# VH-VL binders against PRELI domain-containing protein 2 (PRELID2), part 2

Target 1, 189 residues: PRELI domain-containing protein 2 (PRELID2), of Homo sapiens (Human) (q8n945)
Amino acid sequence: MGVSVDVHQVYKYPFEQVVASFLRKYPNPMDKNVISVKIMEEKRDESTGVIYRKRIAICQNVVPEILRKSLSTLVILCWKKVSILKVPNIQLEEESWLNPRERNMAIRSHCLTWTQYASMKEESVFRESMENPNWTEFIQRGRISITGVGFLNCVLETFASTFLRQGAQKGIRIMEMLLKEQCGAPLAE

## First folded at step 5 (VH-VL)

Design b01 (from s01b with heavy chain L34W; framework fv_siltartoxatug)
Fold by ESMFold2-Fast, scan of step 5:
Structure b01 (fold): chain C 189 residues (1-189), chain A 121 residues (1-121), chain B 107 residues (1-107)
Amino acid sequence: as target 1 above (189 residues)
Amino acid sequence: QVQLQESGAGLVKPSETLSLTCGVAGGSFSGYYWSWIRQPPGKGLEWIGEIYHSGSTSYNPSLKSRVTISVDTSKSQFSLKLSSVTAADTAVYYCARDEWYYDLSGYFDYWGQGTLVTVSS
Amino acid sequence: DIQMTQSPSILSASVGDRVTITCRASQSISSWLAWYQQKPGKAPTLVIYDASSLESGVPSRFSGTESGTEFTLTISSLQPDDFATYYCQQYDSYPLTFGQGTKLEIK
């Protein structure tokens, strides 16, 4: 059945710096699973100043790696027979709405691969922290639902939860590295 | 303002497939999740599933062997098919919009008026 | 699945009363809860989201609070238009689930 993972993080850096770091987060040596990210569409709303971007990310398929580390022979054997899971790469579509005037940014990501068998999506918001205008609040929710692969539905959803959690952790670490490298030490209170 | 409107047959025979369409007008179809929710007469609300304008779906596990939601972005509409219906599927079916630009969600800010589907021979 | 339990199931009140409806989650859902109002023969309408945020256009007499897994919807001074069935809904985890409803009726 479906799984979800929530992240709430405060970056002690101004909104503009956090957004800039996010937009140049990939490619990154800390996450070689992301092969490329290309901007497919970009437009600005003149009345609101909101900047819309649509990006496509191409990522390595990590399902074989996850299943290879499984202790279940049946899971591994069944994966070997399900051809749709053996694609070399996964495509993710990311849409973002950056509002420079209100100092917030909404992001939505969807998996374009395996849409018949899986729904994978994330929503994220960066916004100026209510505690300190020089800090940035980051909230993210990832949701995965897998159907149509028999008993592997539950197995893959269990691993999907781990995948989402690890992905979120990796993303946070990459952001912290970039912010420290490009912007210096975090701002105290 | 955003308006949602359900359409489809109000009477379905047992074992057949229930088919409904939701038309969306007055606002952006892209960038939102669109849900189906049902309510049996005199009872509470049950979430059926959702679809993003790109076609990505999530279904309630209690119904997922029988449910298919699809989208037609060019017509700003999405549809529900529920197979092998029984009298227990008699309900008012609502379509609804969830999520907006500035917030994480799963709550529904706009609803269709609802359409009663009766499963009877 | 996360189960949402509302209490009371039926509440009788008079215009001008302050009423409180409670919703309890079977596990932690943070603040990921919405409240809806449904009048007979009509679709539900959103009242509160994120446990305490008032939806645009909803009267200020409506408010929401949270304490752990317990959530409340309060109407500070009932108006005739407020007699309806109210539903809570969690959006912390899939599947999305609703409470069984609280019918607020005139006495």
Scores: ipSAE 0.005, ipTM 0.523, lowest interface PAE 12.0, mean pLDDT 81

Design b02 (from s01b with heavy chain L34W S58N; framework fv_siltartoxatug)
Fold by ESMFold2-Fast, scan of step 5:
Structure b02 (fold): chain C 189 residues (1-189), chain A 121 residues (1-121), chain B 107 residues (1-107)
Amino acid sequence: as target 1 above (189 residues)
Amino acid sequence: QVQLQESGAGLVKPSETLSLTCGVAGGSFSGYYWSWIRQPPGKGLEWIGEIYHSGSTNYNPSLKSRVTISVDTSKSQFSLKLSSVTAADTAVYYCARDEWYYDLSGYFDYWGQGTLVTVSS
Amino acid sequence: DIQMTQSPSILSASVGDRVTITCRASQSISSWLAWYQQKPGKAPTLVIYDASSLESGVPSRFSGTESGTEFTLTISSLQPDDFATYYCQQYDSYPLTFGQGTKLEIK
């Protein structure tokens, strides 16, 4: 069981601008599935200068829409029996560690809503690009694991892969839009 | 292929400073956190702290007042100093790589062989 | 600090047996858990990361599962090379913490 999607993206903008755009990314008109994002905790480590933030995001549950596209009676019927996946909204917990001194930021996200039957997790890092100090490298790994639905695991994993891929692509497009809006044209050298 | 090797004095007197160095070969030193972990004879593992090639550190709060980790990027090595040692600090000391930057997780994928440090009384 | 508790402390088994070792976290750590194998006189080596992901080069008889704050390491058919002490480690929050260890020994 389990599906993963890996992303490697270079944003041709300085680290500080990319991080600022990321923190302002949601809520956004381009992604109406994200309803709200609230900061729950924020603290700074005196010795390292690292800024820790914990945020809770509330998102529309898009699983029903994805499963409708399958046109499979068996898949739809079994999804309806997994009651936790039928919730209208998904809550995501995001933790981030911003290190201004080293010009990197690590982010971990996981789903709070369906942890008993399925898990969804993302790990991301922003760091100064090795190719150009005015560019920012973004690496992300998303994972969905489905447990306890027996013979449907492989089918549901196929749809989970589509969900992760589409989410990653939308996130990249939103970041590119925000960076152009706030910082002007990319530094393409 | 990444290899880590600990070095330093195996005997330290009570109240003095324990000093160890870890040399890293065979892979990228930059872009990872590097940790010190210890194991008293017959007991479990305790994380001491970590350092990034820039010099940024995170320490176990239980040891923070006594521990200093430093880095020498030009030599691909990092060092541990633990002050005011007692018999409770007798342990095998390991250096290890945090697979934190690649997978954004603080698990240890490469370990040194370990070096026994005895605090005699 | 997050406390990691392993059970049993000592497990006696025979070659060919299916063996399960448990690790419990004092609070939610998501799937941010690794398992290490340590043979006498040697450094620990990574077996499982992210609760269920098998480290490269580790035999497929090793597997990990999670259920809430309870994590298990299973060896499906025990081999002589598997007798060792096993440690779990959480990396959800600092400080990083280990379980006290489970010694797997010959019955």
Scores: ipSAE 0.000, ipTM 0.458, lowest interface PAE 15.0, mean pLDDT 79

Design b03 (from s01b with heavy chain L34W S58Y; framework fv_siltartoxatug)
Fold by ESMFold2-Fast, scan of step 5:
Structure b03 (fold): chain C 189 residues (1-189), chain A 121 residues (1-121), chain B 107 residues (1-107)
Amino acid sequence: as target 1 above (189 residues)
Amino acid sequence: QVQLQESGAGLVKPSETLSLTCGVAGGSFSGYYWSWIRQPPGKGLEWIGEIYHSGSTYYNPSLKSRVTISVDTSKSQFSLKLSSVTAADTAVYYCARDEWYYDLSGYFDYWGQGTLVTVSS
Amino acid sequence: DIQMTQSPSILSASVGDRVTITCRASQSISSWLAWYQQKPGKAPTLVIYDASSLESGVPSRFSGTESGTEFTLTISSLQPDDFATYYCQQYDSYPLTFGQGTKLEIK
């Protein structure tokens, strides 16, 4: 089983500006669920110029609140038996590889908190657009798979789909606002 | 040039555990997903599961109750254990690397040569 | 699970022919599809990724296209070295799934 979301966005801004905005994206007043982001590791490969970063994001676990509003009392009681939902915050591990010479950046994110019953994996690429060298293409694929919670799998799939879609939309909105604030109007076609 | 090599017993008795190891040489072990894929004689390919160098795994749900994949980053190797085998598990087993050249992963750019595992008494 | 269906199961062709192999996904997989070539007794090798991107070192006679949930692998001028079994694979969602294979054989 699994749920996936695919995003394909063109930012009409140069690669360097888009990457700078991405690295400064969180924490942000527009997304209060992201509590902190901390750089755990950073390395530069001198032969290739590639910069590797590992970051840990701490986010509020909003699943209990969403379930409280959406489900019947009986289903909520059954859900509360799953110990992973007692955690107040979730941790996401992000690894990125920035290649300034080739003007691209690859990003991988994993949920560390949910690994027992669910896996969340997100892969993203920022690269110079093939249509215009002053634009940046952003491609993202998020995948969530849920196993081992019996009848709750169906319930969790509904939330997983909504979670991925809303997260992607919020992320794009934040990026667009940061780019306009810091870099001015988008570049013409 | 990246090279993958499978190793392990080619004969396993029914109800026992199939155990294979994949050694990786000639390239970076970190930053890639590593998968096990099998092929019964004369049939198509079936994905078993994947592991990241951190130890994070995802398994094919059809095999999840029987499969364990583990990683030894210090030796640049990862291993497959498949429990309670039957004749249906007779297959060539391949290890493979997810491509990660600033693009999305999920396709396999390097494969081991494959090792035949026969389940027979 | 996403089911991948290949057609035809067996394709007989002659050197110099233009051949097309088709793969259909049971649901949308965007462009997240790869094609592999497998010769008897050998491991599969990557031919196409992201539906239409040619793997480095693969001859330019190979090409891939997509249209909705239908994907094709085309060999524009078949060479003796191209007779093999071809598999498509989706990587949009878990579990990763392969088509059943198309055997390309000499006519």
Scores: ipSAE 0.016, ipTM 0.638, lowest interface PAE 7.5, mean pLDDT 81

Design b04 (from s01b with heavy chain L34W S56Y; framework fv_siltartoxatug)
Fold by ESMFold2-Fast, scan of step 5:
Structure b04 (fold): chain C 189 residues (1-189), chain A 121 residues (1-121), chain B 107 residues (1-107)
Amino acid sequence: as target 1 above (189 residues)
Amino acid sequence: QVQLQESGAGLVKPSETLSLTCGVAGGSFSGYYWSWIRQPPGKGLEWIGEIYHSGYTSYNPSLKSRVTISVDTSKSQFSLKLSSVTAADTAVYYCARDEWYYDLSGYFDYWGQGTLVTVSS
Amino acid sequence: DIQMTQSPSILSASVGDRVTITCRASQSISSWLAWYQQKPGKAPTLVIYDASSLESGVPSRFSGTESGTEFTLTISSLQPDDFATYYCQQYDSYPLTFGQGTKLEIK
């Protein structure tokens, strides 16, 4: 039915370093599909110290490329009749709440481009690991529901699943590389 | 001390549009997903849809052609419109908040008291 | 859609009993399951989230467990206020879906 991908990762680096790497993640040579990320809003709550940020990410729409690699000519022809899926870029809205006092950060993202055909929601949490205060736990859940495209739903759900899984894996690799480059070797103890 | 309160007509005629509003008080409205959930008398719960404070919506596919959820952030409220109602739409309608405080969402920590909407001539 | 099946539909018990109700998902939902308690004429209230996490303010006699696609809600020593209908809900995938409910009633 719907598509869901879960990630649970422990980065053996302090919270502050992990968050800094996350915020500086793009642009990155390992993920050329992310074109830009811009801060639209930033607010600080003086009472709690919580920093709210709203960012808009612009990414290349890879759906046309994925559909062209489909084995079915019928699928390609049907895609050509669904004009909204042919937009050149997709926009992702990301909101984050960084609590430096409690050493945690909540992130929510959703897709702004495919609203009539799909709903996409991604939630992530970075927090100090209970196992070791010098490590950071990362939990992420992505959910996609695709409706309103009729006979393409199964094909699009397969692509959505692939997109979420490959995106999660690539994201982890990029974070690991940035942490190593910017912060040195992981903290084993 | 977040409180949700449903309001709207308790009686709707067949083929008309059911319209409800949920007012939120006692907590932050922004940053949360807000849902409508219904329960026909003596039956179980059915999720209708959700809205983010920015206006992004997700609907239950079974109701998508008839349902619209909208938000008014300035009033800390969100609304449900369900068109072309029939007797099968008779239910108690609840509004609810996704629980989150640096955790994942999708479950409901605060619920309104519910409002019964009867579809009858 | 993910189907949530609860068993039993009705459970009769006495104060002080240990009771367990079960919820089964038609496919994997990880730990993305919540339990709600609903008393007659009232809105549901959250009891358990993430399959086993107790909601703040809920008595410690309530607990949740998971095993694959099977989830249980256990009340270790039933109190008069616990007689209610209980619903499970998955939040792994859209649409969000609830079980049909288990009515816990006095023997």
Scores: ipSAE 0.006, ipTM 0.591, lowest interface PAE 10.6, mean pLDDT 81

Design b05 (from s01b with heavy chain L34W S54Y; framework fv_siltartoxatug)
Fold by ESMFold2-Fast, scan of step 5:
Structure b05 (fold): chain C 189 residues (1-189), chain A 121 residues (1-121), chain B 107 residues (1-107)
Amino acid sequence: as target 1 above (189 residues)
Amino acid sequence: QVQLQESGAGLVKPSETLSLTCGVAGGSFSGYYWSWIRQPPGKGLEWIGEIYHYGSTSYNPSLKSRVTISVDTSKSQFSLKLSSVTAADTAVYYCARDEWYYDLSGYFDYWGQGTLVTVSS
Amino acid sequence: DIQMTQSPSILSASVGDRVTITCRASQSISSWLAWYQQKPGKAPTLVIYDASSLESGVPSRFSGTESGTEFTLTISSLQPDDFATYYCQQYDSYPLTFGQGTKLEIK
């Protein structure tokens, strides 16, 4: 059992500007749930030019807020007894592969904090748009898997879906704001 | 090894347009952001703006109404036009490369030697 | 705009000295800071990027550190070739901004 959310966005900005905004996106006052981002590993492949980067993000655990909105006393009470869901912060590991020659970037992230009963993974690609070389295509697939919680599974899946959709929309909004601020108006067709 | 070279008139009259070109040799022009930076005599550095080799630009808001940066990828060069100049625009003008393939950030790994532009009647 | 405050404006030192110059950002810039060296009549050259990464070809006596919004450039044993003006620069947000410069001069 799991929840998946797919995002497909075209940014009418060149690949290089979009990637630069993404790499400088957090911490951001518009997303106070991201507390810090640290680069743990960075290396360049001399033969391909691909730049690999591993980052660790510390984020506030928003599951308590999502569940509180349910108004279900039983759901809240049962969640309080599931230790991995009540930690104050979650850690996300992000790996990225930037390919300057092909003008694409692959990103994979997963939650380090959730292990046995819940996991969160995201895969994203930024690439030069086939429609216009001055535009950037962004494709993201996020998934949350919840196991071993029994009758709460259906309720938690609903909130997990909300969490992923809200996170995706917030991310897109922040990116568009940063791109307009740093790069001016979107490029015409 | 990348080399940048500024060129253009060293003397501009007040109210006219300052025009400079930067030629790039010895390395790839494509895939990088290219910036203009100036330094008034005895003062510090001021970023003017940048351009990507496909033509997208970002300008310092303090100069945005007066500045235009353009690119000619076929000639490996980019240019600066600054309109309505005054004595305050007298400065050494540098072109520089932003390190795009590392961080796509605005730090500058290669600089031109700089060209002095004096605004005087 | 992010303001970069650099101190001191002038630093007098002797060959062999350990010198430190400081740069403070008006807001968080993560590690997105570079240091440049400028000799009289010449263009600036990159010394440090990402707050603490030494540019290729720059002597190991140069180092950078960060603590919150405070950044330092240290030269562990000053050489004659190091007398120059040093500038910090943030690249967290646009417009890109520089510090006012620190002139390192012979005592």
Scores: ipSAE 0.000, ipTM 0.459, lowest interface PAE 14.9, mean pLDDT 79

Design b06 (from s01b with heavy chain L34W S54R; framework fv_siltartoxatug)
Fold by ESMFold2-Fast, scan of step 5:
Structure b06 (fold): chain C 189 residues (1-189), chain A 121 residues (1-121), chain B 107 residues (1-107)
Amino acid sequence: as target 1 above (189 residues)
Amino acid sequence: QVQLQESGAGLVKPSETLSLTCGVAGGSFSGYYWSWIRQPPGKGLEWIGEIYHRGSTSYNPSLKSRVTISVDTSKSQFSLKLSSVTAADTAVYYCARDEWYYDLSGYFDYWGQGTLVTVSS
Amino acid sequence: DIQMTQSPSILSASVGDRVTITCRASQSISSWLAWYQQKPGKAPTLVIYDASSLESGVPSRFSGTESGTEFTLTISSLQPDDFATYYCQQYDSYPLTFGQGTKLEIK
């Protein structure tokens, strides 16, 4: 019922620098769709040292724009009856668990705006690379599930796939730019 | 326990390159980020940049085009080069250890004594 | 860049007084704030980290609190050794930024 996009990237930078760049990723001029990011909750586990952070991001709803580009008046007309078209912005909840002792960080994101007709979830991990301890492995899985809209499901799944793929690529480019700007050249060894 | 000591020329001519080195003793050099911070006479503190013991760096964007920080792990030292200096670069320069156990943006738990660098003809 | 604003710039007080120095961030920095003490001709020394955690070896009369984007450093009973300039520093995001300093001087 849904679409998914998987990303596997190696950043030739130490774990600590990659995590710092990730935490500074937004706001960013390369991604104008992210309007704001607010920290809602932070706490540290005193025994493990794990740091939990909950953030809410407000993003521009680009689904109506994508559908208008379809050139199908029937699709546009039918989409106007779906509640998501009436929402100007999308809210994303992000939870992260940073484990500095084990040099890994898990991140989970969930769309708060899409519930009945669609769900969006992303799961990401940053960890020290097994190939080189000065490099960081990034694995991300994004999923969008669309239900309850009948004959539009196939059309919407096509656009959802494009949305996830473009988002992932933009995220990688932003991280590469931030790492080069703030941390210098990538490490070869 | 950890001791940091700045060294380098205290007088630099305008348009030349300011060069300083920080030696670290008394504790582990590896596993930490090391920063340069400056303070113009009678003014506040400005962060210049940091380096991880394996060589990766982060710089203050206001100084990025003129700053290079490098590390020599075999000597437990790291160095600052600031090019094209002007009178505005006259300051006491400190090296410091970043206490950063969860990211790069830490606070500074050990500082060197500071070295005054004057930019004058 | 995150701007850190301290108030007052100069604070006059007597030994035994309770004093409070404030620091305001231009945006949310959570609890990622440190306080430093600097005596004339000396390097800064760490007093408080994570907004309210006392650095090892620092006297218990020092404490830190936070409320939104406002942070305070309190000295419950001033001692002669406490007259110095105090700086706050945020470490939420790069570049790391300091407040302009508060000079605590003898009344």
Scores: ipSAE 0.000, ipTM 0.447, lowest interface PAE 15.0, mean pLDDT 79

Design b07 (from s01b with heavy chain L34W H53R; framework fv_siltartoxatug)
Fold by ESMFold2-Fast, scan of step 5:
Structure b07 (fold): chain C 189 residues (1-189), chain A 121 residues (1-121), chain B 107 residues (1-107)
Amino acid sequence: as target 1 above (189 residues)
Amino acid sequence: QVQLQESGAGLVKPSETLSLTCGVAGGSFSGYYWSWIRQPPGKGLEWIGEIYRSGSTSYNPSLKSRVTISVDTSKSQFSLKLSSVTAADTAVYYCARDEWYYDLSGYFDYWGQGTLVTVSS
Amino acid sequence: DIQMTQSPSILSASVGDRVTITCRASQSISSWLAWYQQKPGKAPTLVIYDASSLESGVPSRFSGTESGTEFTLTISSLQPDDFATYYCQQYDSYPLTFGQGTKLEIK
């Protein structure tokens, strides 16, 4: 089974500004779980204008804290059996495809650390708003599915839902802060 | 093709406001950031700030309290105001176009010819 | 702020020489570096962008390379028109910053 969270947000800023702010989003003091972000691959297709980026984010593994809050002997015993969940940090791979000509950007992220026990995926699109060309539409879907941890599947899925929701809200807040800081007040109309 | 031209007073008195305008001709004004860069006589280049057609700006923190950049899309021009000037603000002022603004900020593919502004009484 | 340090500050060379100018960033800037040429009394002109991409209309004798935080501009066979001051510029992070310049002069 799994859990998913969907987000739809309109930023009242031009596409180019929103993309620039997104690329500068991390590291950020508002998100202590993201330790570092490194660019692994970057290339530009001059024929299409599409810019591809691959980044690796290193984040704190929050699973031990989640399990500590359960206060359940069975949960603790299961966690000790699944050693891969005890890693200190998790790695997230992010791929993005920026199309300046069509004014859209697709982003796909997934977790590299939990591959046999859990999957975490996030898909996002920034695009010029159809309502106003000076606004940017943001659509994001996050999904976490957990398997192979037995008794923990239901418990971890409950926390995964909260984690995805809070992460999405924090991401939007950080973006709004960066846009206001770097680009001034949101555009009217 | 694309041409940038600075204009404005070449002499400003200490404590007054320096005001310059950059006119853009021969190409698209939208889809780019437009920057002001200065160069004191015999010294290197210093980025002042940038603006997008929407009026959104980013400024060099060293100048942020004194600098305002504005844009007039109907005239394809943007302007610089630098308040409370001193002799240290004497420089050639350039306007320039940012090519890769999608990547945070860009490099400058087209520059104006530059205009010397002297701060003296 | 990201500090850009160029070396040497002054380089004396003869026509036909191979010259190399170096620029070092105080932190990682990926490939987000440009090189400009400035002749006395003129505006800077773009030579290289994205560390190694040659700007349209610039002679093929100009090339750029990168290694970590160190970037180089090389002119393989110096011509009279190449004597100028060269600046590097990072565009990884705000504020945009330039190196202090390297003056290439006739020996």
Scores: ipSAE 0.000, ipTM 0.466, lowest interface PAE 12.5, mean pLDDT 80

Design b08 (from s01b with heavy chain L34W H53Y; framework fv_siltartoxatug)
Fold by ESMFold2-Fast, scan of step 5:
Structure b08 (fold): chain C 189 residues (1-189), chain A 121 residues (1-121), chain B 107 residues (1-107)
Amino acid sequence: as target 1 above (189 residues)
Amino acid sequence: QVQLQESGAGLVKPSETLSLTCGVAGGSFSGYYWSWIRQPPGKGLEWIGEIYYSGSTSYNPSLKSRVTISVDTSKSQFSLKLSSVTAADTAVYYCARDEWYYDLSGYFDYWGQGTLVTVSS
Amino acid sequence: DIQMTQSPSILSASVGDRVTITCRASQSISSWLAWYQQKPGKAPTLVIYDASSLESGVPSRFSGTESGTEFTLTISSLQPDDFATYYCQQYDSYPLTFGQGTKLEIK
């Protein structure tokens, strides 16, 4: 069924500060793979207070970098000939639903590039921690499934797993940096 | 369809910086690696380095300390700077397009006409 | 660096001849080799890529073969406009490296 990565992180900061830092996350010098992020749509539901945003992120194609770090020369050489993945950038569509009343935010991201051959999807939730109302719980699940690239599907998914894990870890470090920079030390329990 | 053309000073003094620009027309600049290759008079070809249209570079280790390649996507052009030149840097300089979108390396399907740069006092 | 050695340095031949020039890599480069033709005063032009693939627009008399680290460019029936210098180039690893060239001249 493809490759997945699950993340569960508690930020010892109030929900409002965590969400603000998330929305301010890019561009960031720690993640040069994200070239730009643009807001395409934004609307608020007056009855519920829910704020919907649609953003498009343009990211550098990192497949060449992943392949250079492979331990298998033959795998690298075979991939060099796969024309399907020869694109300069990838586009990611992000939809978010922020609920200020319930202190939660749902996020869905989809890769718009390669849709004939690959599916890259991510679901995330920020919510007030049930353990401490001054803390924020972050749960994220990323999935990559590859179809129609022929006999390399399993090999491609193996490299995709490394990409997802590295990306998740880097994202957490960026958030931690922004929270400390903007909000000071984490709140004690 | 795709046309590359080098431009820049044809005469550079020893110890100065050699500066060349390659203009690209007739095709997409985005999505390709772009290379500089040189050829000293009567000698063979030497790869200098390459740049991906988004700015990532790879340089020949023999020249790395003196070479900078930069890109201006709004003008569909890329440039070479080679510092601290000597007579050994006298050569015809070519710009070329790499066929591959990967940073693993490639072959060159389109070449500029070349420009002679002489290093002389 | 991967060293590319071409032989011969100079090859004299007549129109109609079958000519073969060789290129040897100092280590394995798989099939990641291209051949270029350069006429006096002109930029090189691509002839063969991936060791044996003929570039679009290049006459069918040109062909490439590989055997281990040895690569050959063959012209089956030499024509007047084939007299030029030929270079091989590996693209297996950085830095990209060229052979020293083989000058094909009229006998």
Scores: ipSAE 0.000, ipTM 0.428, lowest interface PAE 22.9, mean pLDDT 79

